# VH-VL binders against q9umr5, part 60

Target 1, 268 residues: q9umr5
Amino acid sequence: SYKPVIVVHGLFDSSYSFRHLLEYINETHPGTVVTVLDLFDGRESLRPLWEQVQGFREAVVPIMAKAPQGVHLICYSQGGLVCRALLSVMDDHNVDSFISLSSPQMGQYGDTDYLKWLFPTSMRSNLYRICYSPWGQEFSICNYWHDPHHDDLYLNASSFLALINGERDHPNATVWRKNFLRVGHLVLIGGPDDGVITPWQSSFFGFYDANETVLEMEEQLVYLRDSFGLKTLLARGAIVRCPMAGISHTAWHSNRTLYETCIEPWLS

## First folded at step 22 (VH-VL)

Design ki5
Fold by ESMFold2, fold request of step 25:
Structure ki5 (fold): chain C 268 residues (1-268), chain A 122 residues (1-122), chain B 112 residues (1-112)
Amino acid sequence: as target 1 above (268 residues)
Amino acid sequence: QVQLVQSGAEVKKPGSSVKVSCKASGGTFSSYAISWVRQAPGQGLEYLGYIIPIFDATNYNDKFKGRVTITADKSTSTAYMELSSLRSEDTAVYYCARVDFDEYGSYGMDVWGQGTMVTVSS
Amino acid sequence: DVVMTQSPLSLPVTLGQPASISCRSSQSLVWRDGNTYLYWFQQRPGQSPRRLIYKVSDRDSGVPDRFSGSGSGTDFTLKISRVEAEDVGVYYCMQGTHWPRTFGQGTKLEIK
């Protein structure tokens, strides 16, 4: 019998987006209980990420309680940040595989296909003025906006990402690290043709330095200081990196080859 | 110099709705937020909510959640506030005001519209 | 919601004399970046509000230097060093640190 799977969606998203993923799981792991959490859909996905974390926490507690053998998380885009925060704040989680589908784990710094459609002139260099203000931090996008050219503002203003990454000290840092390290596997999925996550290596805990050179996970200060447990997890053999080219941001949960290669092996 | 020009006064029946417009001129409409504030006759100021047009992101004061809808049309540089299920207590002057994300970190409501009187009367 | 309490609510003054308006918040207005997002607005009779002061003490362009703001944490003051006839109106403090943004009740400044 297979562990239950909990699915957490991303920005402007809903549970319907995962219909193909559910089909793949049913075919390869019949009898698996899969719950796609139907919270913070559409515009509600702009709510502050800590508000979303609280709501999703309330939803996952009974599912985890009914599955003492453990559960798996599949978390897409912004949902991957919600899930990582859940792993930190829940001292009683029993997550085996945390599967991150193209999530901006080290943040976002880029015009996206959505932003390009809405205003063709680049605005990424100016969004820090909005995002690193009390008004901007009331919305999820700004909770993980990470401008490499204004790192001081990011570190001071971020209500979410700088905290869950351990980039700014806070009283819960030690307990959050302990809780996160209880996960069995961290499965990182993403690729160069995503088109939304910028840099796409954010899905693998890579990110820009001040010159917009991408530093890989092992070159990041949060890894080197092991601020929330990445170095410990990697040394434990618990981090799986599964990059795949040719997949756009909206297609990660509807590509069978991606599922079979990167997701299926971890749904024990 | 940014200016905010609002639509004209409205007289409405209880139970109906009203939609007030706020047209911005000057500056880059996508680079700031628009707040909505009201003032009942002889009373103080009350914050209703705001929109950040670049994200199409809105935040509403819970006191008005469910009755207030704030939108923006970037092509016309115009924000809108709609208040539904009107009551006599909603009689007030409704203001729009800019939140500017400037280099000084000044933010809150540096430019105000002229106000729109909404009278709810049976 | 953060409650903003102004004192006095009515302030009759003699032309040329100083005036002082107090504003207290129910919780600290220091935001995580270290800034304090407290504002003062003036509403002259029949007009829209006008911002005078942002971030406790920073005067907006075109605001006379007889207006000054001070304070920290939860306790703030607007001072007018020498009241002039055009200063008649209602003065509001507002906090921008917490959601929802909230105003004080207003202080009506009148010439005796």
Scores: ipSAE 0.846, ipTM 0.924, lowest interface PAE 0.8, mean pLDDT 92
Fold by OpenDDE, fold request of step 25:
Structure ki5 (fold): chain C 268 residues (1-268), chain A 122 residues (1-122), chain B 112 residues (1-112)
Amino acid sequence: as target 1 above (268 residues)
Amino acid sequence: QVQLVQSGAEVKKPGSSVKVSCKASGGTFSSYAISWVRQAPGQGLEYLGYIIPIFDATNYNDKFKGRVTITADKSTSTAYMELSSLRSEDTAVYYCARVDFDEYGSYGMDVWGQGTMVTVSS
Amino acid sequence: DVVMTQSPLSLPVTLGQPASISCRSSQSLVWRDGNTYLYWFQQRPGQSPRRLIYKVSDRDSGVPDRFSGSGSGTDFTLKISRVEAEDVGVYYCMQGTHWPRTFGQGTKLEIK
């Protein structure tokens, strides 16, 4: 039988967003037990990410316990960060494939048309004033805001991304790295036409330098220092990168071609 | 200079709801957070919650167990605080105050509304 | 929740004399960025609160220099070097580091 699949949604999402994905999984892998976690839906997805991690942990622990052979995680957008943190804090997880579906794994620094719609008066260059404050850090969107022009503020104020990346020293860094490395495969999915994740390379652990030049994963300090295990995972062939053009952010979980090419191979 | 002007005094029955408005002028509404604080007669200050209008994101003090709803209308630069299931102990002056995300990192409420007296009485 | 404890709660002062108010927090108010988000507010009779001090010791514009804030970690002090008649009112400390935000009980300053 197929390993159970656990799905974690993104910002402002709900389980309804994954109806097509469920259809695809059922069609191609009949009998698969798929659980779309109905937690922190809609506006509740603005809750602090650590709070979300705790909630999702409570939900996945029983599922993992009933699946001794392992489970697969499909984590979309903001959910990809939640899942990465989840795997970092769990010393006994049994995740075979962690599928990061268009997630801002290295953070977000963009005010794309999509973000402008949500935040019509947002200014990317000044958002650090809000996000790197005690008031801003109470919301998930600020927990992974990564301003390349204010690295000091990011490192100090970010209570989530900087910690799970091991960019800020903390007592659990070594243990979290060890835990995360328990994953069988890390499948990174994203693309240039996403329109939301900025830069889109963030889904592949790429990100801006101080001049807003996008650097690849292998050029990032977190990789070079192997702060949370990326270098180790890559070395043992555990990282899969699946870029795809022509897919908007809200279509990653509903595109059949994307599913067949980037998701399905890792559900067997 | 930025000013916050609140709606007028309210008299409510127990179990009802009250909605207080706070209109901002003289600044960029979307660059602030709006906090709500109340003060019972002769008592201290109590923080209810705040909203960051640009995100339409609100954080509440759990003490109120979901009775408080804070919203904002960016088009009118107005924040709202609604308190439901009113009790006599909810009788207080309710203040809105600006949290300014300035370059100095001051944040704390530097501009206050004039306050709105809400009386809950049977 | 972080408990803010002020002392004294009542502060009678002679005009021209100094005044000192203590505020203690139940846990450190140092945020991860290294800043301490401790505020002092003044509330004159019949008026809205007014912010005097932010981040422990920084004065808002228009606040007389006779007001000063100090402290670190969990212990903070507001001082008035020379009390004036207009200083009558209740003073509150507030922490902005932890959620939920919390205030001290208030210190009522009055003239003897």
Scores: ipSAE 0.926, ipTM 0.961, lowest interface PAE 0.5, mean pLDDT 95
Fold by OpenDDE, look of step 23:
Structure ki5 (fold): chain C 268 residues (1-268), chain A 122 residues (1-122), chain B 112 residues (1-112)
Amino acid sequence: as target 1 above (268 residues)
Amino acid sequence: QVQLVQSGAEVKKPGSSVKVSCKASGGTFSSYAISWVRQAPGQGLEYLGYIIPIFDATNYNDKFKGRVTITADKSTSTAYMELSSLRSEDTAVYYCARVDFDEYGSYGMDVWGQGTMVTVSS
Amino acid sequence: DVVMTQSPLSLPVTLGQPASISCRSSQSLVWRDGNTYLYWFQQRPGQSPRRLIYKVSDRDSGVPDRFSGSGSGTDFTLKISRVEAEDVGVYYCMQGTHWPRTFGQGTKLEIK
């Protein structure tokens, strides 16, 4: 039998967005128990990410307990960060494949048409003022705002991303790394035509330097320091990178070719 | 230079709703948060919640969850606070206040509205 | 919720004399950025609150230098070096570090 699949949605999203993904899984892997978690839907997805992590943890624990052979996680967009944190705080998770579906794993810094109303171009350079405050950090979108021009503020004020990345020292860094490394495979999916994740390489743990030059995962400090286990995972062949062009952000979970190429192989 | 001007006094029956407006002028509305605070007669200050208009993101004091709704109209630089299921204990002066996010990290309510008296009585 | 406790609640003061108000928080107000988001507000009779102090000790523009804030962690103080008639009102401390934001009970400053 196939291992259960748990799906975590993104910002302003709900379980309904994954109807096509469910169809694909049912068609190609009949009998798979797929649970799309309907937590923090819509505007509730603006709640602090740690609050979301706790909520999703409560939901996945009983699922994992009933699946001793392991489970697969498909986590879309903001959900990918939630899942990464989830795997970091859980010392007893049994996740075989963690599929990060177009997630801003190294954070977000940019405006797109999709998020223009949230992050207008005129505000992008000044969003650090809001996001790196107690008021801003009470919302998910600021929890992974990563301003490359204000690195000190990011490192000090980020309530979420800087911590799960191990970029800011904290007493749980070693344990979180150990927990995250329990994952069988980390499948990173994203692409240049996403139009939302900025830079799109963030889905592959790439990100801007101070000059807004995109550096790849292997050039990031979090990798070089192996702060949360990326270097270790790569070394043991546990990281899969699946870039795909021609897919917009809202289509990653609804593209058959993408599913067959990047998702299905890991749903064993 | 930034000013917050609130709507006028309200008299409401128990069980009804009230919506108070707060219009900002003299600044960039999108760079602020708007907080709502109330003060019962002869009592202290109580924080209801706030909105960051640029994100249309709101955070409420759990004490008022389910009854308070804070919204913002960026086109008119106006924030709103609606309180439903009114009871006598909701009689208070309601204030809006600006949370400024300047480069100096001066957060908090540095500009206040004039207050709106809401009276709930049978 | 973080409880803010002010003392005294009533503060009669002679003109020209100093005044001191204490504010204690039930937990540390130091945020992860290292700042402490403690505020002091003044509310004169019949008026809206006015921010005097932010981040423990920084004065807003236009606030007389006779007002000063100090403290750290969980203990804070607002001092008025020489009380003037215009200082009559209620003073509130507020924490902005934790959600929900909470105020002290207020200290009513009156002239003897």
Scores: ipSAE 0.921, ipTM 0.956, lowest interface PAE 0.5, mean pLDDT 95

Design ki5
Fold by OpenDDE, look of step 24:
Structure ki5 (fold): chain C 268 residues (1-268), chain A 122 residues (1-122), chain B 112 residues (1-112)
Amino acid sequence: as target 1 above (268 residues)
Amino acid sequence: QVQLVQSGAEVKKPGSSVKVSCKASGGTFSSYAISWVRQAPGQGLEYLGYIIPIFDATNYNDKFKGRVTITADKSTSTAYMELSSLRSEDTAVYYCARVDFDEYGSYGMDVWGQGTMVTVSS
Amino acid sequence: DVVMTQSPLSLPVTLGQPASISCRSSQSLVWRDGNTYLYWFQQRPGQSPRRLIYKVSDRDSGVPDRFSGSGSGTDFTLKISRVEAEDVGVYYCMQGTHWPRTFGQGTKLEIK
């Protein structure tokens, strides 16, 4: 039998968004138990990410317990960060494949048509004032805002991304790294036509330097220092990168070709 | 100079709802957060919640989470606070206040509305 | 929730004399960025609250220099060097570090 699949949605999202994905899984892997976690939907997805991590943890623990052979995670957009944190804090998870579906794994800095109202271009350069405050950090979108021009503020004020990345020292860094490394495969999915994740390379742990030049995963300090295990995962062949062009952000979970190419191979 | 002007006094029956408005002028509405605070007669200040209009993101004091709704209209630079299932204990002056995210790290409520008296009585 | 405790709750003062108000928080108000988001507000009779001090000791524009804030961690003080008639009102401390935001009980300053 196929391992259970757990799906975690993104910002302003709900389980309804994954109806096509469910169809694809059912067709190609009949009998698969797929659970789309219906937590923190819609506006509730703005709750602090650590709060979300706790909620999702409570939901996945029973599922994992019933699946001793392991489970697969498909985590979309903001959900990918939630899942990475989840795997970091859980010392007993049994995740075989962690599929990060167009997630801002290295943070967000920019606007797109879809999120233009959240991150207008005119405000991008000043958003650090809001996001790196006590008021801003009470919302998920600020928890992974990564301003390359205000790195000190990011490192000090970020309550989530800087911690799970191991960019800011904390007592649990070693343990979180150990926990995260329990994952069988890390499947990173994203693409240049996403239109929301900015830069789109963030889905592959790439990100801007101080000059807004995009550096790849292997050039990031988190990789070089192996702060949460990326270097180790890559070395043992556990990281899969699946870039795909021509897919908008809201279509990653509803594209058949993408599913067959990037998702299906890891649902065994 | 930024000013916050609130709607007028309200008299409500128990169980009903009230919606207070707070219009901002003289600044960039999208650069602020709007907080709501109330003060019962002769009592101290109580924080209800706030909204960051640019994100349309709201945070509520758990004490009021089930009854308070804060919204914002960016086109009119107006924030709203709606309180439902009104009780006599909800009788208070309700204030909106601006949270300014300036370059100096001043995040406090530096500008306040004039207050809106809400009376809940049978 | 963080409890803010002010003392005294009533403060009768002679004109021209100094005044001091204490505010204690149940936990540290130092945020991860190193700042302490402690505020002082003044509310004159029949008026809206007015921010006097932010981040423990920074004065808002227009606030007389006779007002000063100090403290760290969990203990904070507002001082008025020379009380004037216009200083009559209720003073509140507020913490902005933790959610939910919380106020002290208020200190009523009156002229003897």
Scores: ipSAE 0.915, ipTM 0.953, lowest interface PAE 0.5, mean pLDDT 95
Fold by OpenDDE, fold request of step 25:
Formats: structure tokens, C-alpha cells, sequence
Structure ki5 (fold): chain C 268 residues (1-268), chain A 122 residues (1-122), chain B 112 residues (1-112)
């Protein structure tokens, strides 16, 4: 039998968005128990990410308990950050494959059409004023806003990303790293034509430096310091990078070719 | 220079809903958050929630158990506070106030509306 | 929720004399960025509240220098060096560090 698959959605998303993915899984892996978690749907996805992590934790614990051989996580967009945090705080998770599906794993700093919709009257360069405040940090979108021009503010104000990245010291850093390292495989999926994740390399733990030059995962301090286990995972061959061009952000979970190439191999 | 002008006094029956408006002028609406605070007669201040209009994101005080809805219309620079299932204890002056995300990090409500008296009585 | 406790609740003051209001929080108001988001508001009779102080000790524009805020962590003070007639009203402290935002009970300043 196939291991259960748990799906975590993204910002302003719902289970309906994953109908194609469900179809693909059922077709290629018949009998797979797929659970798309309908928590924090729609506007509720703006809730603080730690709150979401707690909610999703409560939902996945019983699923994991019924699957002693392990489970697979497919986490889309914002959901990828939720899942990473989930795996960091759970000392007893049994996740075999953690599939990060076009997730801003290293944060978001973009002025894409998607962001313009969300921030119609603001430029990304000014969002730090809102996001790095007690008022802004009450919303998920600010929890992973990563302004490369205001690194100090990011490090000090970020209530989520800076913590799970181990960029800001905290008493649980060692334990979280240990927990996250329990994952069998970290499958990173994204691409240059995403149009939402900015930079798109964030899905692969790449990100801007102070000059907005994109640095790769191996150049990031979080990797160099192995603050949450990326270096260790890479060293043991547990990181899979699956970039794909020609896929828009809203198509990552519905593209058949992407599924067959980047997702399906890790559902066995 | 920024001003917040609220809608007029309301008299409501228990169980009904009230919607108070708060129009901002003299500034950039998209750079603010709008907070709502109420004050019962002779009592202190109570924070209801706030909205960041550019995000269309609202945070509520759980004390109100989902009875309060805060919205904003960016096109008119107007924030709204709707309180449903009104009770006599909801009788209060309701204030909107600006949270300015300025470079100084002041944030706290530096501009207040004139207040809207909401009376809930049978 | 963070409880803000003001003292005294009633403050009769002679004109020209100093006044002091205490505000204590049930937990530290230091945010992760190191700032303390403690505010003082003045509400004159029949008026909307007015912010006097932000971040413990910073005065808003137009606020006389006879008003001063101080404190750290959980203990804060608003001082008026020389009380004037226009200072009559209720003063509130508010914390902006934790959700939900909470106010002190208010201190009613009156002239003797």
C-alpha cells in the first residue's frame, strides 16, 4: 500500500484547488489516502503562521499516528512554510517526503501581479514599515516578508521566518533542527515563470542579497551555518531540487507534467 | 492634517446590527491601519480590532466572538465597523483611529475620529 | 491578555503642581525588535482621546514638554511637571506590543 499523502494549501486557497492533484495521485497511485486539509481557508490563511502551524499540527497528528510507515506532505506556496515549521516543532513526525510546492521558503520580496493584487497601492520597498511592526506581524503575509534592504528589521521583527530559519537565536533552534532533520526527503519545486514567488529561487532557499542579487541556497547563511539542517540534508542526499519552467504559480498543483516529473516519484 | 470623520449617532434595538463608517482624508489611506476602539459611558477604552486596508486584513479582539466585522473601502478611504447581535452593554462611543506606519515606528493611534455614539435599547 | 494597571485612578492636583501616573503591565511590553510599544492618551471631557506619548517616552507633535513618559519592561510613568487647567481629563496607558491591545483603567485628573 502507498503511504498517506497530506496536502497543505497556500494563501487564500482551499481544498478545491487540489482536485487535479488528487486525480493524478488516484490515477497513478490507486488506493492512496489523500487528505487535503481544509484549515485556514480563504481569508483565514492570513492568520499568523504559528497559529496555522498549531492548527495543522492537530490535524496531522492523528493521520501520522495511523500511518506508522510514514506519510508524505505536499505543501503548496505559503503552506510550504507552514509545513517546514510543522516539521520543526514536531519531535515525532514520520514524514518521508516533504514536497515543497512553489513555496517562498526563504521569504517573499516581490512586486508581481499577484502582489499588486494584494498590495494594490504599495510598492514592495515600503512594505517593511507595515510588516515589521506588531500590527503587521499578526498576518501570515508579513510573517515571511523578507526585505533584503532592511535586514535588521527582518531579523528582529519577523516572528516566523527568521525563527524557523534559525536566523535569530532562540532556545528551540537545536531541537527544531533535530526535528526537521527527521524528514526523509525534502523535495523543492519551483520555477522561473511562477510569477508570484519572488524571487522564484526562494522556493529553493535562494534569495536576494543587499543588492538584490539572487544567491543560491549554498551561499545563504542559513545553509553555511546549517541553522535548521539544510547543509546536513544536502550532504546526505535528502534534498531534491526540481525546477520547471513554463508553470505559473496557480498551476503547480494541476500540471500533469510537473506532477509526473517532480511529485509522483516521491509518493511511492 | 489627516482627519477621520465618522458616521452619526445610532440607536439600535437588541439583536440588530450597526455599521459605523470612518472616512480618512488628508493622507494616504493605504499607508495606515485603522483601529476601532469603544468606550461605554463613564468607562474606559476597549480595543475592538484593526484593519490594514492595503492587505484587506483584519485582526479582531476575540472578546467579541465574531460579532465585529471590520472592513475598508480603499477607493473611498473609508473603514467600517459592523457589530452584530447588539446588546445593551454594547452601548458606547465607538472610535476609529489611525495607526501610522511611519519611519519613527510610532504606530499607536495618533489620529482619532470624533466618535460615534451607539445606543442599544429596547 | 495583558493587563494594564494604572494608579491612581483619581488624581486631584493643584494648578502648577506636578502630577504622576503609574502604569504597570502584567508582562513585559518589550517587543522582539527591542522597542516598547507603550502609549499614553489624554481624553479631555467630551473629546476623543489624544495620543501624548508613544514608545514609552516619545512625545507627539504639539504635546507640551511638561508631559514626559518614562519606564521600561512592565513599569511606566507619565509625568506632568506643571499641571494646567487644560490638562483636566482622563489619561490612559495602552500597550501595543501584544494582541489584543489593552488599555489601563484610566486616571482622572482633576484640579483641586
Amino acid sequence: as target 1 above (268 residues)
Amino acid sequence: QVQLVQSGAEVKKPGSSVKVSCKASGGTFSSYAISWVRQAPGQGLEYLGYIIPIFDATNYNDKFKGRVTITADKSTSTAYMELSSLRSEDTAVYYCARVDFDEYGSYGMDVWGQGTMVTVSS
Amino acid sequence: DVVMTQSPLSLPVTLGQPASISCRSSQSLVWRDGNTYLYWFQQRPGQSPRRLIYKVSDRDSGVPDRFSGSGSGTDFTLKISRVEAEDVGVYYCMQGTHWPRTFGQGTKLEIK
Scores: ipSAE 0.926, ipTM 0.962, lowest interface PAE 0.5, mean pLDDT 95
Fold by ESMFold2, fold request of step 25:
Order: C-alpha cells, then sequence, then structure tokens
Structure ki5 (fold): chain C 268 residues (1-268), chain A 122 residues (1-122), chain B 112 residues (1-112)
C-alpha cells in the first residue's frame, strides 16, 4: 500500500551497502516495493554523472510507470546529485519524497577518505587544475568539485553541478526548474561528523564563500535567484532539514535512529 | 624534470596477455595523469586510455575497453597497462606519456616513455 | 570519435624552404572553457613522439621558433619557416578536447 521506494547509491558503492536500510523499511512499512538500483557500482561510479543519469533514468521509468500514485527516492552521497538531475530532466517523474542522504548538493571541496589512506598531505588546493580540465571532467568526482577559490574556472568548466544548480546559463533551465518543482518533498540529511562531504553543510545546500566561511542555503545565490526552485520549495514547506551528529559517511544507511527520525516519516 | 622509463620488449603468443610498466621519476606522480598510446609497425598512433592516479580513475578507448586494464601504484610511482586476449594485430610499440595539469592548461602528452615493443606471434 | 585528417600525408621539401601541414577535425575542438586543445607532435625516425605545439599555437620549451601553429575551430596548420635536416620525421596532430583523444594519420616530412 506504500509508495515504491527507489534507492540510488554513491561513489565506490553497490546495492549490498543498503541491506540494513531494506530491513528497516520492511519492518516499518511492510509490503513496500523497494528497488536498490545496482547500476554504476564500484568503479563504474566514476563514470561521468550525465552518463549515470541516463542509465538511472532508463531504470526508473518502468518503476514510475507502474506506480501512478508516486514513488520515493532515497539517494546516498553522489547518488543524491544523480537523483536531483533526474528530477530536472524527467518531464514525467512522479517523485513524492526525494530523500538526499548526505549528498554534496552544493559541491565538494575537501580531501576524501579515498585519498587519505595513501596521502596524508592535503591535495584540495591543487585539484582544480585536474578537475577543471577536459580530462578531469570525464570523471564523476570532478563533475561536482567546487573550488571556492577558483569560481570562474568552476563556472566555465563544470559539465554537471553548475548546470543543475542553475549557476551557468543553458537552454533547458526553465524546463528543468519546472520538472524539479513537481517533487512533493525534499528531505535533506547530513551532519558534522560525516568526515567526507566538505563542507558537510553541502548536504543542506550550504557552501563556502571565497574565505571558506560557510554560507547557509538561504544565503546562496542559487537560492536567492531561485534558479532551480529551491526558494519556491522552501516557501511551500516542502524542504525538510534533518541534521544528525555522530554519523560517519559510510553509516548513514545503517543507523536505525537516523532512519526512524529522518527517513521513516516520509515513506507514505 | 619528469622522466618515464618503460619495461623491456615482450614476445607473446596469441590469446595471452602482456603487462607493460611505466616508472616515473621526478615531479609528483599523483598530481598528473598517465596515458597509453600504441603504434603498429609503419602505422600511426592510437590512444588506448589513461589513469589519473589521485582518483584511481581510468578511461578506456571503447576500441580496447574489454581487453585493456590500466593501473597505478603511487608508492612506486609506476603505471601499468595490461592487454589481454592478444591478437597478431596487437603487435606494436606501446608508449606511456604524462598529462600535466599545469597553470598554462597544456594538458597534453609532454613527456613520453621510450616505448615497449610487444610482438604477438604463434 | 573525432576524425583528424592531415594533408599532405607525404611532404618532400627542399632544405631551407618552408613547409606547411594541414589538420582538419570532424568536430569543433573548442572546449567549454573557450580553449582549443589541438596539439602537434614530431616523431623522428626510431624515436618516441615529442610534443611541439599545444593549444593550437603555444610552442613547447626547447622547440625552435621556426615551428608555428595556427587555426581555429576545425582547421589547423603547422608551419616550418625553414626546414632543416633535423626536421625529418612524421608529424601528427591530436585533439584533446573530446574522448577518446584522436590523432591525425601523420605527415612524413622528407628532404628532397
Amino acid sequence: as target 1 above (268 residues)
Amino acid sequence: QVQLVQSGAEVKKPGSSVKVSCKASGGTFSSYAISWVRQAPGQGLEYLGYIIPIFDATNYNDKFKGRVTITADKSTSTAYMELSSLRSEDTAVYYCARVDFDEYGSYGMDVWGQGTMVTVSS
Amino acid sequence: DVVMTQSPLSLPVTLGQPASISCRSSQSLVWRDGNTYLYWFQQRPGQSPRRLIYKVSDRDSGVPDRFSGSGSGTDFTLKISRVEAEDVGVYYCMQGTHWPRTFGQGTKLEIK
């Protein structure tokens, strides 16, 4: 009787990572059809994000078609960016709750745990040279790399994030905004102990200014201009912010308290 | 300055595999990419793929994607290219080349290895 | 894949005279940042390729100023103002804007 749930994973991830989340949903919402999409898993998650969006779109279309009453999306980490792009490019999506589980919605500017196991020295100040090149933009992490000290390079070179945030002009901006605004609720989840998303407030559409001071969602130009509908959604009461401390990046989908507090209420 | 030194020539049978190494000296290995390019005898250059070691990220030309694997070992500053299911038409000199992410935006193959001859014969 | 077409494929020249090599791409090589990632390489007999020119017209360090590159969009030219004996070899253009990176067929330069 519950709306189907579609789960989209993150960088270097796979459907196995969500086994605990599936257990929680089965306990609280028995009979819910839950599909964990096992596309672009592991190293395939480094493929360009637009390639991933295309593949996930093909997978969700039949699920949405069989559920005219709507579906829910639970999208983790990089997967939250894929899902937000889906909401923009799909003229016919029927997503009620979009649950963004510790996703770098305003970008990433920090060394990830994937880099630190071999390199104690910070590399973030130099990554713009890689990421804002034709070579770097062929990989997913550079598609949402956001160096606050090289704003002009970001705006010119970004193939993905600057477009879906409405930070660079493009011919589909009006249509994408219209499509995004059909979502019922946007549920933003993240927290200060994540350890990977940098700044962690990116999960709530916060991000650094040029002095590395975090500006909140309502202080962002993309909010103030309502470039893709964020201000409109907030005014409708459609944005839910659910921060939680004490959760590391890999534990968001396996914490029962987080599920009960931030996810369960939105799986109608 | 960066130098790239490749492993020695190989003679292989059809159906086997070959792994060519490319050891970098100088510079910061994790701050640039390593490309692989081949040249059949008397023919032009073909691009196989590349790795960006800092992300452990690879991209392969679809022409070779099912048969080529590119890896890097940051601790030894060495990149590897492995080509499987070898055919006689894979006989070529295999080059590694650096892609530098400099302030000039050059992004090209500015430093090349000496080449590794791979001969595939029955 | 972007097709890179060079002409001529064989270029006999008289020592001390100019030489010109054309390279055309099947698609624009202008990347979203406004730069054009077109390269020229020289391969002397028995040697590895050497980059001469990047971004259409920028000469690498140690490349003589008799080499110059020009062009825009899809049409590019490498010129040698006065060919010297050391210039013998095969010249390749390459595009770095699109994946996969692709090379022209090569132009074999020889002294007449």
Scores: ipSAE 0.815, ipTM 0.912, lowest interface PAE 0.9, mean pLDDT 91

Design ki5
Fold by ESMFold2, fold request of step 25:
Structure ki5 (fold): chain C 268 residues (1-268), chain A 122 residues (1-122), chain B 112 residues (1-112)
Amino acid sequence: as target 1 above (268 residues)
Amino acid sequence: QVQLVQSGAEVKKPGSSVKVSCKASGGTFSSYAISWVRQAPGQGLEYLGYIIPIFDATNYNDKFKGRVTITADKSTSTAYMELSSLRSEDTAVYYCARVDFDEYGSYGMDVWGQGTMVTVSS
Amino acid sequence: DVVMTQSPLSLPVTLGQPASISCRSSQSLVWRDGNTYLYWFQQRPGQSPRRLIYKVSDRDSGVPDRFSGSGSGTDFTLKISRVEAEDVGVYYCMQGTHWPRTFGQGTKLEIK
C-alpha cells in the first residue's frame, strides 16, 4: 500500500486549493491516505513561521505515528519553508519524500502578485526597512524576505530563514542538520513562468548575489559549507530537480502533466 | 510632517461597539505601521495592537481576546480600530500612533494622533 | 508579557535641579540585531504623548539636550539635567523588542 501523504499550503491559501491534486493522487495511487492540513488559512498564514511550524508539527505527529513505514510531504509555496523547518526540528520524523512545490527555499526578493495588487510600482527595494525590524519579523512574509543588497540586516534580523539555512550561528544547527538529513528524498519543483517566487530559482535553492545575478544551488555558500545538508543529500543521490515551464504560481497543484512528471513518481 | 487626525469623541452603551478612525496626511501611508494605544482616565498607557497596511497584517494584544479589530484603507490613508462588547472599563482616550521604518531604526510611535475619548456608560 | 517597572511613580523636583527616572524590564530588551528598543515618552498635561528617546539613548529631533537616556539589558534611566517648568507631565518607558509592546506605569514629574 502507499504511504500517507501530508499536504501543507502556502500564503493566503486554504485546503480547498488542493482538490485537483487530491483527485490526481486518488486516480494514480488508489487507497492512499491524503491529509491536507487545514491550519493557518487565509490571513492566518501571516502568523510568524515558527508559530505555523509548531501548529503543523502538532498536526503531523499522530499521522506519522500511525504510519511507521513513513509518510510523504507535499508542501506548496510558503508551506515548503514550514516543512523544511519541520524536518529540522523533529528528531523523530519519518518522512520519505519531501516534495517542495514552488517554494521560496532561499528566500524571496520580488514583488509578489499580492504586493503588485497593492502597489503597481516596485516596493521590494524598500521592504527591508519593514521586514528587518521587530514589527516586520512578527509576520511570515518577512520571515523569509531575503534582500541581497542588505545581507548584514538579513543575517542579524531574520528569525527564521537565516536560521534554517544555517546562515547565522545558533545552538541547534548541528541537530537540525542531522534531523533534516533523515529525509529519504528532497524533490524540488518550480519553473521560470511561476510569476511570484523571485527569483524562481529559489525553489531550487538558487538565489541572487549582491548584483542580482542568480547563483545556482551548487554555488551557494550554504551548499558549499553543507550547513544544513544539501551537499550531503546531493552526493547521496537524494535530491530530485524537476523544473517545468509554463506553470503560474497558483497552478502547480492543478496541472496534470506536472503531477505525473514531478510528483507521482515519489508517492511510493 | 506626518500628521494623524482622529475621529471625534463617542458615548456608547455597554455591549455595543465603537470604531475610531485615524487619517494620515503626509508621507506614504503604506510605508509605515499604525499602532493603537489607550489611556483610561488617570491611568497609564496600554497597547492594543497594530497594522502594517502594505501587507494588511495585524497583531493584537491578547488582553482584548478578539474584541479588537484593526483595519486600514490605503485609498484614503485611514486606519480604523473597532472595539466590540464594550464595558465600562473600556472608557478611555484611544490614540493612534505611527511606527516609521526609518534608517535609524527608531520605529515606535514617533507621531501620535490627538486622541479620541470613548465613554461607556449606561 | 514583559513587565516594565518605573521608579519613582511620583517625582517632585525643584526648578533647575536634576531629575532621574528608572525603568526596569522583566526580560532583556536586546533584540536579535543587537539593538535595544527601549523608548521614553513625555505626556504633558492635556496632551498626547511625545517620544523623547528611542533605542535607549537616541534623542528625537527637537528634544532639548537636558534630556538623556542610558542603560542596558533590563535597567534604564531617563535623566533631566535641569528641570524646567515645561517638563511637568508624566513620563513613560516602553519596550518595542517583544510582543506585545508594553509600557511602564508612568512617573509624574511635578515642580515643588
Scores: ipSAE 0.840, ipTM 0.922, lowest interface PAE 0.8, mean pLDDT 91

